# Miniprotein binders against q5jf28: the designs that were tried, part 10

Target 1, 318 residues: q5jf28
Amino acid sequence: MERERLIKTVEAILRGAGYRVARLDLKGSCFDLVASRLFLLLFIKATVNIDTITEEQAEDLKRLAKFFKASPLIVGLRSKSGELEEGVVYERFGIYALRPETLYDALLNNELPAVFAERGGLYVRINGELLRELREKHGYSVNELAQLLGVSRKSLLNYERGEQAVSLDVAIQLEEIFDEALAEPIDILRAKVEADLNVKPETPLEREVFERLKKLGLGLVKVKKAPFNAISTEDDIRLLTGIDERKTRSTIKRAEMVAEVGRIVNSGGVFILEKTKAEVVSEVPLIPKESLEEVKDADELIELIDKLKKEIKEKLFS

## First folded at step 20 (miniprotein)

Design f1
Fold by OpenDDE base, fold request of step 21:
Structure f1 (fold): chain B 318 residues (1-318), chain A 120 residues (1-120)
Amino acid sequence: as target 1 above (318 residues)
Amino acid sequence: DPELREARDLLEQAIELLHEAVRLLQEALRTGDSSLLEEAADLLTEALHIVQEAIELAQSTGSDDRAIRRLRFAWMLMRLAWIIAREAMETGDPTLVDLALTLLEWAYEMIQEALEILSK
């Protein structure tokens, strides 16, 4: 399918750039890839049409990015208005969206895009101080340069202050007049996003588990559109937390995905079930909710998780 | 236009190289022979040069931007397939060979669509 090819292409770009990558095979997830290299962490939604991302998915993607100090990205081919252009940054719900080629150039060629799309036009941010210096050096008044560009005096003054983005056509004209690059690159790899981290649990079981984990000292970040239901955190402790009523085939697959994601984001994984025997799936413990009553704090919970992982390793190699 | 004809001839050659590279990668998946990955990577190196030359010729003739965009995308996919095939030689991971195959199949489709546009 076209979507699967797109995900594989994004994976190849990230791998080619030397990132460690986890790919999720989870339909409806807020991200399809997570990737890490040095101090950079990326959560990527791959969608052929960037206008198919839901607000709920975008909010969860921003929430994950904010929590992990990562950049969220949408990678796609087209929008409702047509095909996306190479080297152009789009935006959906405060998340940068771009073509695979634009990501390739940024990661493999160290070429960040400077052009962005807004409300039916293409724009760039210009270094306003450099623009002023070049204008003065070439002997143009504000009025003369504004007239040459076909813009208002007020618009040119706003460009020189960095208060207004410049149309791509005007930016090209400026670079031609001064024979110098003026467009500021967009750092898509270090995007800052706002998100609400205080989302309430959705089910009675999630409410019960959240209250128990809070009593252990853990802070909870609810996530709706991921292989886990929450992130549990205290100081250096970070747990990708699944919450299910019963062990299903979906629970197993989600635990496998949590193990892969956990390796990329340097976090443990745990699934808390209403009814289960303690077991481990792909290095992720499945524990009954009653086990949360046997531990006093977050450190004892980590000790329980580590003990369960060790006991299963010993059984597999004995 | 002679240059547009040359660009089409180059793209036809690139398609032949891609077909052979895909065949070698499929055989490498079946046999586990890493030497086939190296041979496929060498063919991709030649195909990358040919596609780049075809892009330059298509640009010089003022050809349809839709064809040029597809060829640039195909070139990227081929370059990624080369990188991934080289990693597969080092790691022996068959999932990387499958990844490279997916990239080359899509590159082939993009070149075919570009050829169709350049032939109108």
Scores: ipSAE 0.881, ipTM 0.957, lowest interface PAE 0.5, mean pLDDT 93
Fold by ESMFold2, fold request of step 21:
Structure f1 (fold): chain B 318 residues (1-318), chain A 120 residues (1-120)
Amino acid sequence: as target 1 above (318 residues)
Amino acid sequence: DPELREARDLLEQAIELLHEAVRLLQEALRTGDSSLLEEAADLLTEALHIVQEAIELAQSTGSDDRAIRRLRFAWMLMRLAWIIAREAMETGDPTLVDLALTLLEWAYEMIQEALEILSK
C-alpha cells in the first residue's frame, strides 16, 4: 500500500504545481508518471526503495528523457542503507533520486535542493567567485579562512575556483560566517542525462516491423519497459509505437496508456499487429503489419492513421 | 515539559479534525456531494495551522527528529489534500476525491506515529 500512496503523493505534487499528468498502471514500467507544464517535461519513477529500480528500467527512463528533452526523476522514501533525507539529492544510474518533500519544495515553493549524497557524506556545490569576494571583503586570507573552516588551503582554493564541492558542515559554517547564500542549486527539473538510444529489437516480429518502418523513412528509438515498444520519428512526426502478434486485453490496456502518455508528450500512437483487422482504441489505431507495405513513406502512414480516426468519428456523428 | 504536553494536545486535536475530514471525503466519494468537500477543506485549513503550531513547539523542546519529520510529512500531505479537494470541487472528478482521501489517511497515520514517539 506504501507504493500506491507514494505514486498518489507525487501525482498530487505535480497537479498542485500546475502540471498536466498521466499515470501509468503497468508492472515493470520505467516510469509511473509523466507530466508537463510550459517547457518542462518530467518522467518519474516512484519507488519506495530507490534501490529496486533495475538497470533496464533506468536506461529506458533515460532514453525517453533524452528523446523528449525531459528530466528523469526517481522519487522514493528509502534506500538499502536507510531513510532518504529531505532536501538531499541521491543518484542511481545517473538519475536524480529524492524524497517527495524535496519535489514538493522544488515545485510548490520554488526551492530547488542544493545538497547531494556521495561517497563520504553530504555535499554542496558553492558559488566560488562569491566565496572569494566575501572572503576578501571580510579581510580573510585563504589560509585564515581555511584554518577557520578546518580545511586545507588547497581545498579552499578549489572551492573558490568551482573545482570542488564542500561538505555540508563546511557549507553551514560558510553561511554562518558570511550570512550569505553560497549554495548552487541542483536543477532537478532540467537534468541532462546520457543514454544509448541504439537498442536492438526483442523479437522477430519487432525486427520485421522496425525494418519496414525504417524503409518508410522513420527513425526508431527502442524501449523495453514501457507500454510501447519504440518511438517512431521523422521530422515533426512522433509515434509511440506498440507491436503485438494479435489483439489481446493487454494490447488494449497498453493502447489506452499510449493515448494518455501521448497527450502529455504531444505524440501520436499506433499499434502494429501481425493478425488483426484495422480499428481504433482510444484514438490509437491498431493496424495489421501488411498495411506498412501499402504506404510509401511516413506521410502516407500518418494519412492512414488519420483516415482510420476519421472513419470512427464519422460513424459516431452520422 | 509543558510545551511538549501542549504539542501532544494540539496533535490530538488535529487527529480529531483529520478523522472528520476523512469521513467527509468518504461520504463525498459515495454521494458526489461537493458541499462535503468544502467542509473537509475548512477542517483541513484548521488542522494545517494546528499541526504547524505543534511542529514549532516540538522543535523548541528539542524533541525526537523522527517525530518532527513525520509531522512535516503529514503537513505536506494535508496541504496537498486541501489543494486536490479544491480541484475536485471545481472539476467534479471523483478520482481527485479518492486521491485526497489517500493523502489524508497517510497523514493521519504519520501524526499517530509522531504522537507515539513524543509520548516516550
Scores: ipSAE 0.886, ipTM 0.958, lowest interface PAE 0.4, mean pLDDT 91
Fold by ESMFold2, look of step 20:
Structure f1 (fold): chain B 318 residues (1-318), chain A 120 residues (1-120)
Amino acid sequence: as target 1 above (318 residues)
Amino acid sequence: DPELREARDLLEQAIELLHEAVRLLQEALRTGDSSLLEEAADLLTEALHIVQEAIELAQSTGSDDRAIRRLRFAWMLMRLAWIIAREAMETGDPTLVDLALTLLEWAYEMIQEALEILSK
């Protein structure tokens, strides 16, 4: 029950901040929520214990974030070490992790966090130029301030050059000495991540479909832990692409999720099946793999998709 | 400690307001009556002020940080529930009423846990 409450809390934070939100109900997915506002896009994995996210989930979350130019986030309540602290940014697999209260403050109070957790404790990056100015204004030499803080002269020089973060204790001492805000915020809303986009097809059917899509001129970004198998792309075309042997209840639920995600990330959706008649589920066409031979390029595939969607809408409201 | 006793009394009052707000949301969900959402939002406004005052008193007495963290979390949940209830009024969407209910139920539990900690 705690995970469900966490997901709902994150959804409420996003809605309260004016985001359009889509929520997934897919076990093992790399994200639970995707949300957009203006030019901001977030992919969020909500997990009560942040150490339960798997490397496969994290890599796919980073792949989606890189492709869509979004910020990935993990939102949780605790780690293997205990409760997460409010206002502290943790990191797992290169993805920022934080409590719901920290996300709330960032989105609803415009207060980005500044404290991050690292091996050995809590740290803050500071404005090194301002530190140097304040030190000189107050008449301290580098050695005198270092001695007052209990740090080496070399460390203080590194702080002033922006080459080293300070411990939280030192940051507090600096604020007491200078009565000035020195902490630099962490921009959790525009995080950039590295991701390996070269992922192989998982099944023979998937491999066959990918080859056919490539022949139409589409590039493919494969993901393993999402309601779709890949993103098919060419110029402005973006298709959240699912692949199944046959239409099942699972296929229908995934298509529904693809439709919701697609609305948030401004992308179309399609499912390609080994056996089916062409149809539409929740604005997402399901087409047989043979339909890929009936079109000559990506533009014609989009035309087929649009035609199917139009025909189904006319039937439903005739 | 009279300030700590006052903080506990405020939290008991907040629990009563929250209980009534939950009842109003449940009835609104059952009946579709959006005026009940407005009544719940008014109760939440009062509860938010009461909980904030209780947090300030508990902090002033050097109370257990575990209780204060729970109260701050509950405050956030109540604030979100207020926002979501107002969206539900504007849209008529019953899933938003259900969302607000979930948030308030968790807030209720967090306040109860904080009260237990403060009473030990």
Scores: ipSAE 0.890, ipTM 0.960, lowest interface PAE 0.4, mean pLDDT 91
Fold by ESMFold2, last read:
Structure f1 (fold): chain B 318 residues (1-318), chain A 120 residues (1-120)
Amino acid sequence: as target 1 above (318 residues)
Amino acid sequence: DPELREARDLLEQAIELLHEAVRLLQEALRTGDSSLLEEAADLLTEALHIVQEAIELAQSTGSDDRAIRRLRFAWMLMRLAWIIAREAMETGDPTLVDLALTLLEWAYEMIQEALEILSK
């Protein structure tokens, strides 16, 4: 019950901050919410215990974020070590993790967090050049300030050169000494992530479909933990691409989610099935894999998709 | 401690306001009457002030941080419910009313848990 309430809370935060939001209902998905506003795009995994995210989910979340130039986030309440603290940024698999209150402050109060957790405690990155200027202005030698803070001379030099974050206690002491804002915020809304976008197909059908799509000139970014199997792309074409043996209730549900996600990330959707009649579910065409042989390139595939959507709308409302 | 007693009394008042706000939202779902959403939002505005005052009193008495954290979380949930209820008025979307109800139910539980902690 906490997970459902957590997802709804994150949805409310995003809506309150003016984001367009799509929510997924898919067990094991790498994200639960995707949201956009102006220049910002967020993919969010909501999980009560942030240590339950799997490496496979995290890698897919990073793949989506990298492809769409979005910021991935984990929002949670606890870790294996206990409760998460408000205003503290945690990290799992290279993805920032934080409490809903921290997200609320960032989006609704425009207050980005500055404190992060690492092995050994809580830390803050500071403006090292400003630190040096303040130290010199107040007449402290490096050794004098280091002794006052209870740190080594080497550590203080590293702080001033921007090579090392300070402990939270040292950040507080510096603020008391200099009465200046030295802390640098963490931009959780524009996080850069690294991801390997070259993932192999999981089934013979996927392999066959990927080969056919590549012959049409489409690049492919495979994902394992999403309502779609891949993103098919060429120039400014983007298709959230599902692949199934045949139409099932699961296929229909995934197509509905693909339509919602597509609206947020400004992408089309399609499902390629081994056996089906052509049809449209929630603006997402379901087409047999043989249709890929009937078009010569990505543009013709898009035209086929658009034609099918138009023809089905005409039948339904004629 | 009179300040701690006052904080608990304020939280009991907030619970009464939340209970009525939930009733109004439930009725709005049944009837489609958007004026009930505005009444609920007005009650939430009052409840938000009351909970904030209770947080400040609990902090001044050196109360358990676990209670204060729960009250701050409840405050956020109530604020979000206020925002979502106003969006529901503008759009007429009943799923937003249901969302606001979910947030308020959680806020209610957080305030109850904080009261239990503050009574030890």
Scores: ipSAE 0.886, ipTM 0.958, lowest interface PAE 0.4, mean pLDDT 91

Design f1
Fold by OpenDDE base, fold request of step 21:
Structure f1 (fold): chain B 318 residues (1-318), chain A 120 residues (1-120)
Amino acid sequence: as target 1 above (318 residues)
Amino acid sequence: DPELREARDLLEQAIELLHEAVRLLQEALRTGDSSLLEEAADLLTEALHIVQEAIELAQSTGSDDRAIRRLRFAWMLMRLAWIIAREAMETGDPTLVDLALTLLEWAYEMIQEALEILSK
């Protein structure tokens, strides 16, 4: 119940902000929502306790975000230490984590958070140049202002250089002294993350399929915690690629989710099976692995996918 | 404290409005009548003002921050339910009405918990 309510709340925030949203009902997925608006793309993990995200999920979430040039986010209510604060940015595995209210303010009010949590304290990044200008304008020496703030001369000089974050208490004191906002907002909507895109296939079937797709010219990004097993890519071609031994109820559900995600990230979908008849589920072709031997390159694979989509659509309406 | 009493009275009024809004949304799901969504949205507009006033009163009295946080969260949920209900009027998508209902159920729980804290 609580997790579902949280996911629905995040969905509502994204919809209210005019995003196109796909929600996933997949246990263990690295993301629960994907959302797009104009040039912004978000992959969101919704979890009541932000400390429940696994390293494997976080790495896949960063991998997806890096590949699609998206921002990864964790949205939650609490941590191991207690409830999350509104307007505060937390971090897990290099991914920003925040409360729903903080996401609401950022998306609906255009109010980006400036406060971040690190090592059990609250901090703010300050515009160091503006701090220096204000200090000089008010006639304070570095020593006088440092003494007034209860900080070292070295700390104040590091603040003015933008080399050190300021404690929230010192930031408040600075804003009170100068009657001016000094806090730099954290752009949670354009977070850049690093990830390894060179993950190996896990199963013998995945290895076989990866080798065949590579022979067709496709680059492959393995993803472990998603409704698809990989992203296949060549130039402008992007395919969310599922790989299964046989058609199951799980295959069908994952294909449906791949269709929804694909619409948000402007990508096609395909499932490659060890044993199947060619069919289409929610506009996602399920093809036997042997079909990859019948095509010469990635363009012929796309043509095959499009042909299968068309033929099944014609059969459903005939 | 008179202001704390007033804040509690306002929250009780907001609960009544939420109950009626939930009823209207449930009926809209059953009937497909979009006019019930508009009426629910109007009630939510009133409830949003009432909860905002209650937050301000609770803050002025130095009330428990746990109550204030729950009320702010409830306000957000109600605002989202309003937005989603308006979208449901335009699209006719019943899944949006279900979404709005989920938000309002949680808002109700948060207001109740806040009232319990403010009554101690």
Scores: ipSAE 0.880, ipTM 0.957, lowest interface PAE 0.5, mean pLDDT 93
Fold by OpenDDE base, last read:
Structure f1 (fold): chain B 318 residues (1-318), chain A 120 residues (1-120)
Amino acid sequence: as target 1 above (318 residues)
Amino acid sequence: DPELREARDLLEQAIELLHEAVRLLQEALRTGDSSLLEEAADLLTEALHIVQEAIELAQSTGSDDRAIRRLRFAWMLMRLAWIIAREAMETGDPTLVDLALTLLEWAYEMIQEALEILSK
């Protein structure tokens, strides 16, 4: 119940901010929502407790974000230590984590959070140059201001150099002393993440399919915790690629999700199966792996996909 | 504290408005009548003002931060429900009405919990 309400709340925030949104009903996925507006793309994991995200999910979330030039986010209510605070940025596995209210403020009010949690404390980044200018303008020595703040001379010099984050309490005191905003906002909407895109296929079928797709000229990014198994790419071609042994009810549901995600990330979808008849589910072709032997390159594969989509539309409206 | 009593009275009024808004949204889902969505949105506008005033009163009295946080969250949910209800009027998408209902149910729970805290 709580998870579903959280996902719906995040969806509403994104919609309210004018994003196009796809919601995934896939347990264990590295993301629950994908959203696009103008040049911003977000992959969001919604979890009541942010400490429930696995390293594998976080890695896949970062892979997707890096590949699509998107920002990954975790949206949650609590951690292992207690409830998350509004306006505070947390971090799990190099991904920003925040409450729905913090996302609301960032997207609807254009108010980025400045406070972050580290090692059980709250901190801000301060413009160190501005701090120095204000200190000098008000006639404080480094020693006088450090004494007034209850910090060491060394700490204040590190703040002025931007080498050290300032505790929230000290930041509040500085803003009160100078009557000026010093805290630097955290751009949660443009987070840069590192990820390894060279993940190996896990199953014999995935290995076979990857080898065949590579022979067609496609690059492959393996993703474990998504409705698809890989992204197949060549220049302008991007295919969310499912790989299954057989058509199951899970295959159908994942194909539906791939169609929705594909609309948001401007990508096609295909499922390659060890055994199937050619079929289309929610505009996503299900093709046998043998069909990859009938095409010479990636362009012919796209032509095959488009032909299959067209033939089914004609059958549905005939 | 007179201000705390006023805050509780405002929250009780907000609960009544939320109940009526939920009723209207449920009826809109049943009938497809978009005019009920507009009426629900108007009630939510009033409820948003009332909850904001209650937050301000609770803050001024130094009330429990747990209540204030719940009220701020409820306000956000109500604001989102208002936005989504208006989008549903334009699109006719019943899934948006269901979304708005979910938000308002959660807002109601948050206001009730806040009232319980403010009554101790």
Scores: ipSAE 0.881, ipTM 0.956, lowest interface PAE 0.5, mean pLDDT 93
Fold by ESMFold2, fold request of step 21:
Structure f1 (fold): chain B 318 residues (1-318), chain A 120 residues (1-120)
Amino acid sequence: as target 1 above (318 residues)
Amino acid sequence: DPELREARDLLEQAIELLHEAVRLLQEALRTGDSSLLEEAADLLTEALHIVQEAIELAQSTGSDDRAIRRLRFAWMLMRLAWIIAREAMETGDPTLVDLALTLLEWAYEMIQEALEILSK
């Protein structure tokens, strides 16, 4: 119940900040929300305890973020060590993690966080050039300021060069001494992540479908923890691609989620099934794998998809 | 402490307003009556001011940070619920009413917990 409340709180924050939002109801997914505003795109995993995200979920979240040029985020309330602090950025698997209040401040108050958690405590990156200017303006040598702050001369030089973050206590002391904002914000809305996009098919059916799609000229980015199995791409074509043996209630639910996600990430959707007749669920075609042999390339696949969507829409209004 | 007593009294008032706002949202969801959403939003506007005042009083007295954090979280939830309720009025989307309800129920619990802390 607390996780559902958290997901809804994040959705409300995003909506309040003018984002278009899709909320997923899929257990084990690598993200719970995807949101877009202009060219900003966020994939968000909401979890009460940020240490419960698995490596597989985190890697898939990073894969989606890398492919879509989005910022991945974890939003939570606690870690193994206790409550998360408001205004503090944590990291898990290379993904920023933070409280909903911190997200609220960033999006609704335009106040990006500046404090991050690291081994040994809380830290801040500061404007080193400004620090040097302020030190000289106030007549401190490097030694004198270092002594006043209780840090080494080497540390102070590193702060001024931008090579080392200061502890939160030192950042507060600097603000008190110089009465100037020195903290550099953390851009959680445009985080860059590394991810290995080369993931192997999980089943024989996936392998067969991937090979057929590759023959059509499509590249594949496989994911394990999403309502779709892969992203199929060529040039401007992007398809959130699901794969199942047959149509089930789960397949229909996933197709509905793919439709919602697709609207946010400006991508089409398709499900390739081993056993089905062609149909459309929420603008997402479900087609038999044999249909892939009826087209010669990716453009013809898109034409088939568009044809099916048009035919169903026309029948509803005829 | 008279300022702490005033903060607790304000929070008891906010709880009453939230209880009524929740009731109005539940009725709006059942009936589809958008005027109930507007009435709930008006109550939330008042509750937001009351909770903000209570936070300021609690801060000025050096009250337990655990209570203040809960009140700040509740304020955020109430603010979001207000925003979502207005979107629900504009769109007629009942899922937004349900969203606002979820936020307010959590806010109510946070204020109750803060009151318990402040009463010890």
Scores: ipSAE 0.885, ipTM 0.958, lowest interface PAE 0.4, mean pLDDT 91
Fold by OpenDDE base, last read:
Structure f1 (fold): chain B 318 residues (1-318), chain A 120 residues (1-120)
Amino acid sequence: as target 1 above (318 residues)
Amino acid sequence: DPELREARDLLEQAIELLHEAVRLLQEALRTGDSSLLEEAADLLTEALHIVQEAIELAQSTGSDDRAIRRLRFAWMLMRLAWIIAREAMETGDPTLVDLALTLLEWAYEMIQEALEILSK
């Protein structure tokens, strides 16, 4: 119950902020929601406990975010250490994690969080140049201000250089002394993440499909924890690719999810199966792997996909 | 504390409003009557004000932060339910009504837990 409520709450926040949202009902997925508004794209993992995300899920989430130029987010309620605080940014595997309220404030109130949690403390980044200017304007020496704050001279100099984050308590004291906001907001909506894009296919069928598509000029990156098995690396060809041995109920559900995700990320979808008849599920073609031998290049593959979509639409409405 | 008593009384009123809003949303799902969504949204507007006042009173009395956090969360959920209910009025999408219901059910639970904390 809690996870479902959390996902619905995050969906509501995104919708309330005017995002187009696709929700995934896929256990073990690296994301549960994808959302788009204007130039912002979000991949969100919703988990009650943020420490339950696996490294594999986090790596795939970062991979998707990097590829689609999206921000990855974890939305949760608690960690191993306790409840998450509102207005605080946590981090797991290089992904920002936050409470629903923090996301609400960022999206609906345009209030970005400035506080982040690290090593069991709360910190902020301060505009170090502004801190220096304010210190000098008020006539404080580095030693005087450091003593007033209870910090070392070295720490204060590191704050003024932007080389060190400031504890929340010290940040509050600085803002009280100078009557000015010094904390830099954390742009959770434009998080830059590093990800390895050189993930290889795992199954023999995936290898065969990857090799064939590569020969057609379509590079793929493996994704493990999504309704699709791969994404296209070509800038002009955005294709979410599912790869299955046979059509199953799982294939159908994943194809439906790929259609929804594809609409949000402006990408096509295809499932390549070892054995199937060509069909379309929720506007996502299911094609046999042999169809890849009938096309000469990636453009012909896209044309085939589009043709299959059109032919089925005509059959359903004829 | 008189202010703490007032905060509890306000939260009890908010619970009543939420119950009625939930009833209206459930009936809207059943009937497709969008006027019930509007009525539910109006009740939520009142409930949002009441919960905000209760938060302020709880803060002024130095009440348990756990109660205040729950009330803030409840307020957010109620505000979201209001937004979603308004969108449901415009779109006629019953899935949005279900979404609003889920939010309000959780808001109710949070207010109840806050009341229990504030009553100790």
Scores: ipSAE 0.876, ipTM 0.956, lowest interface PAE 0.5, mean pLDDT 92

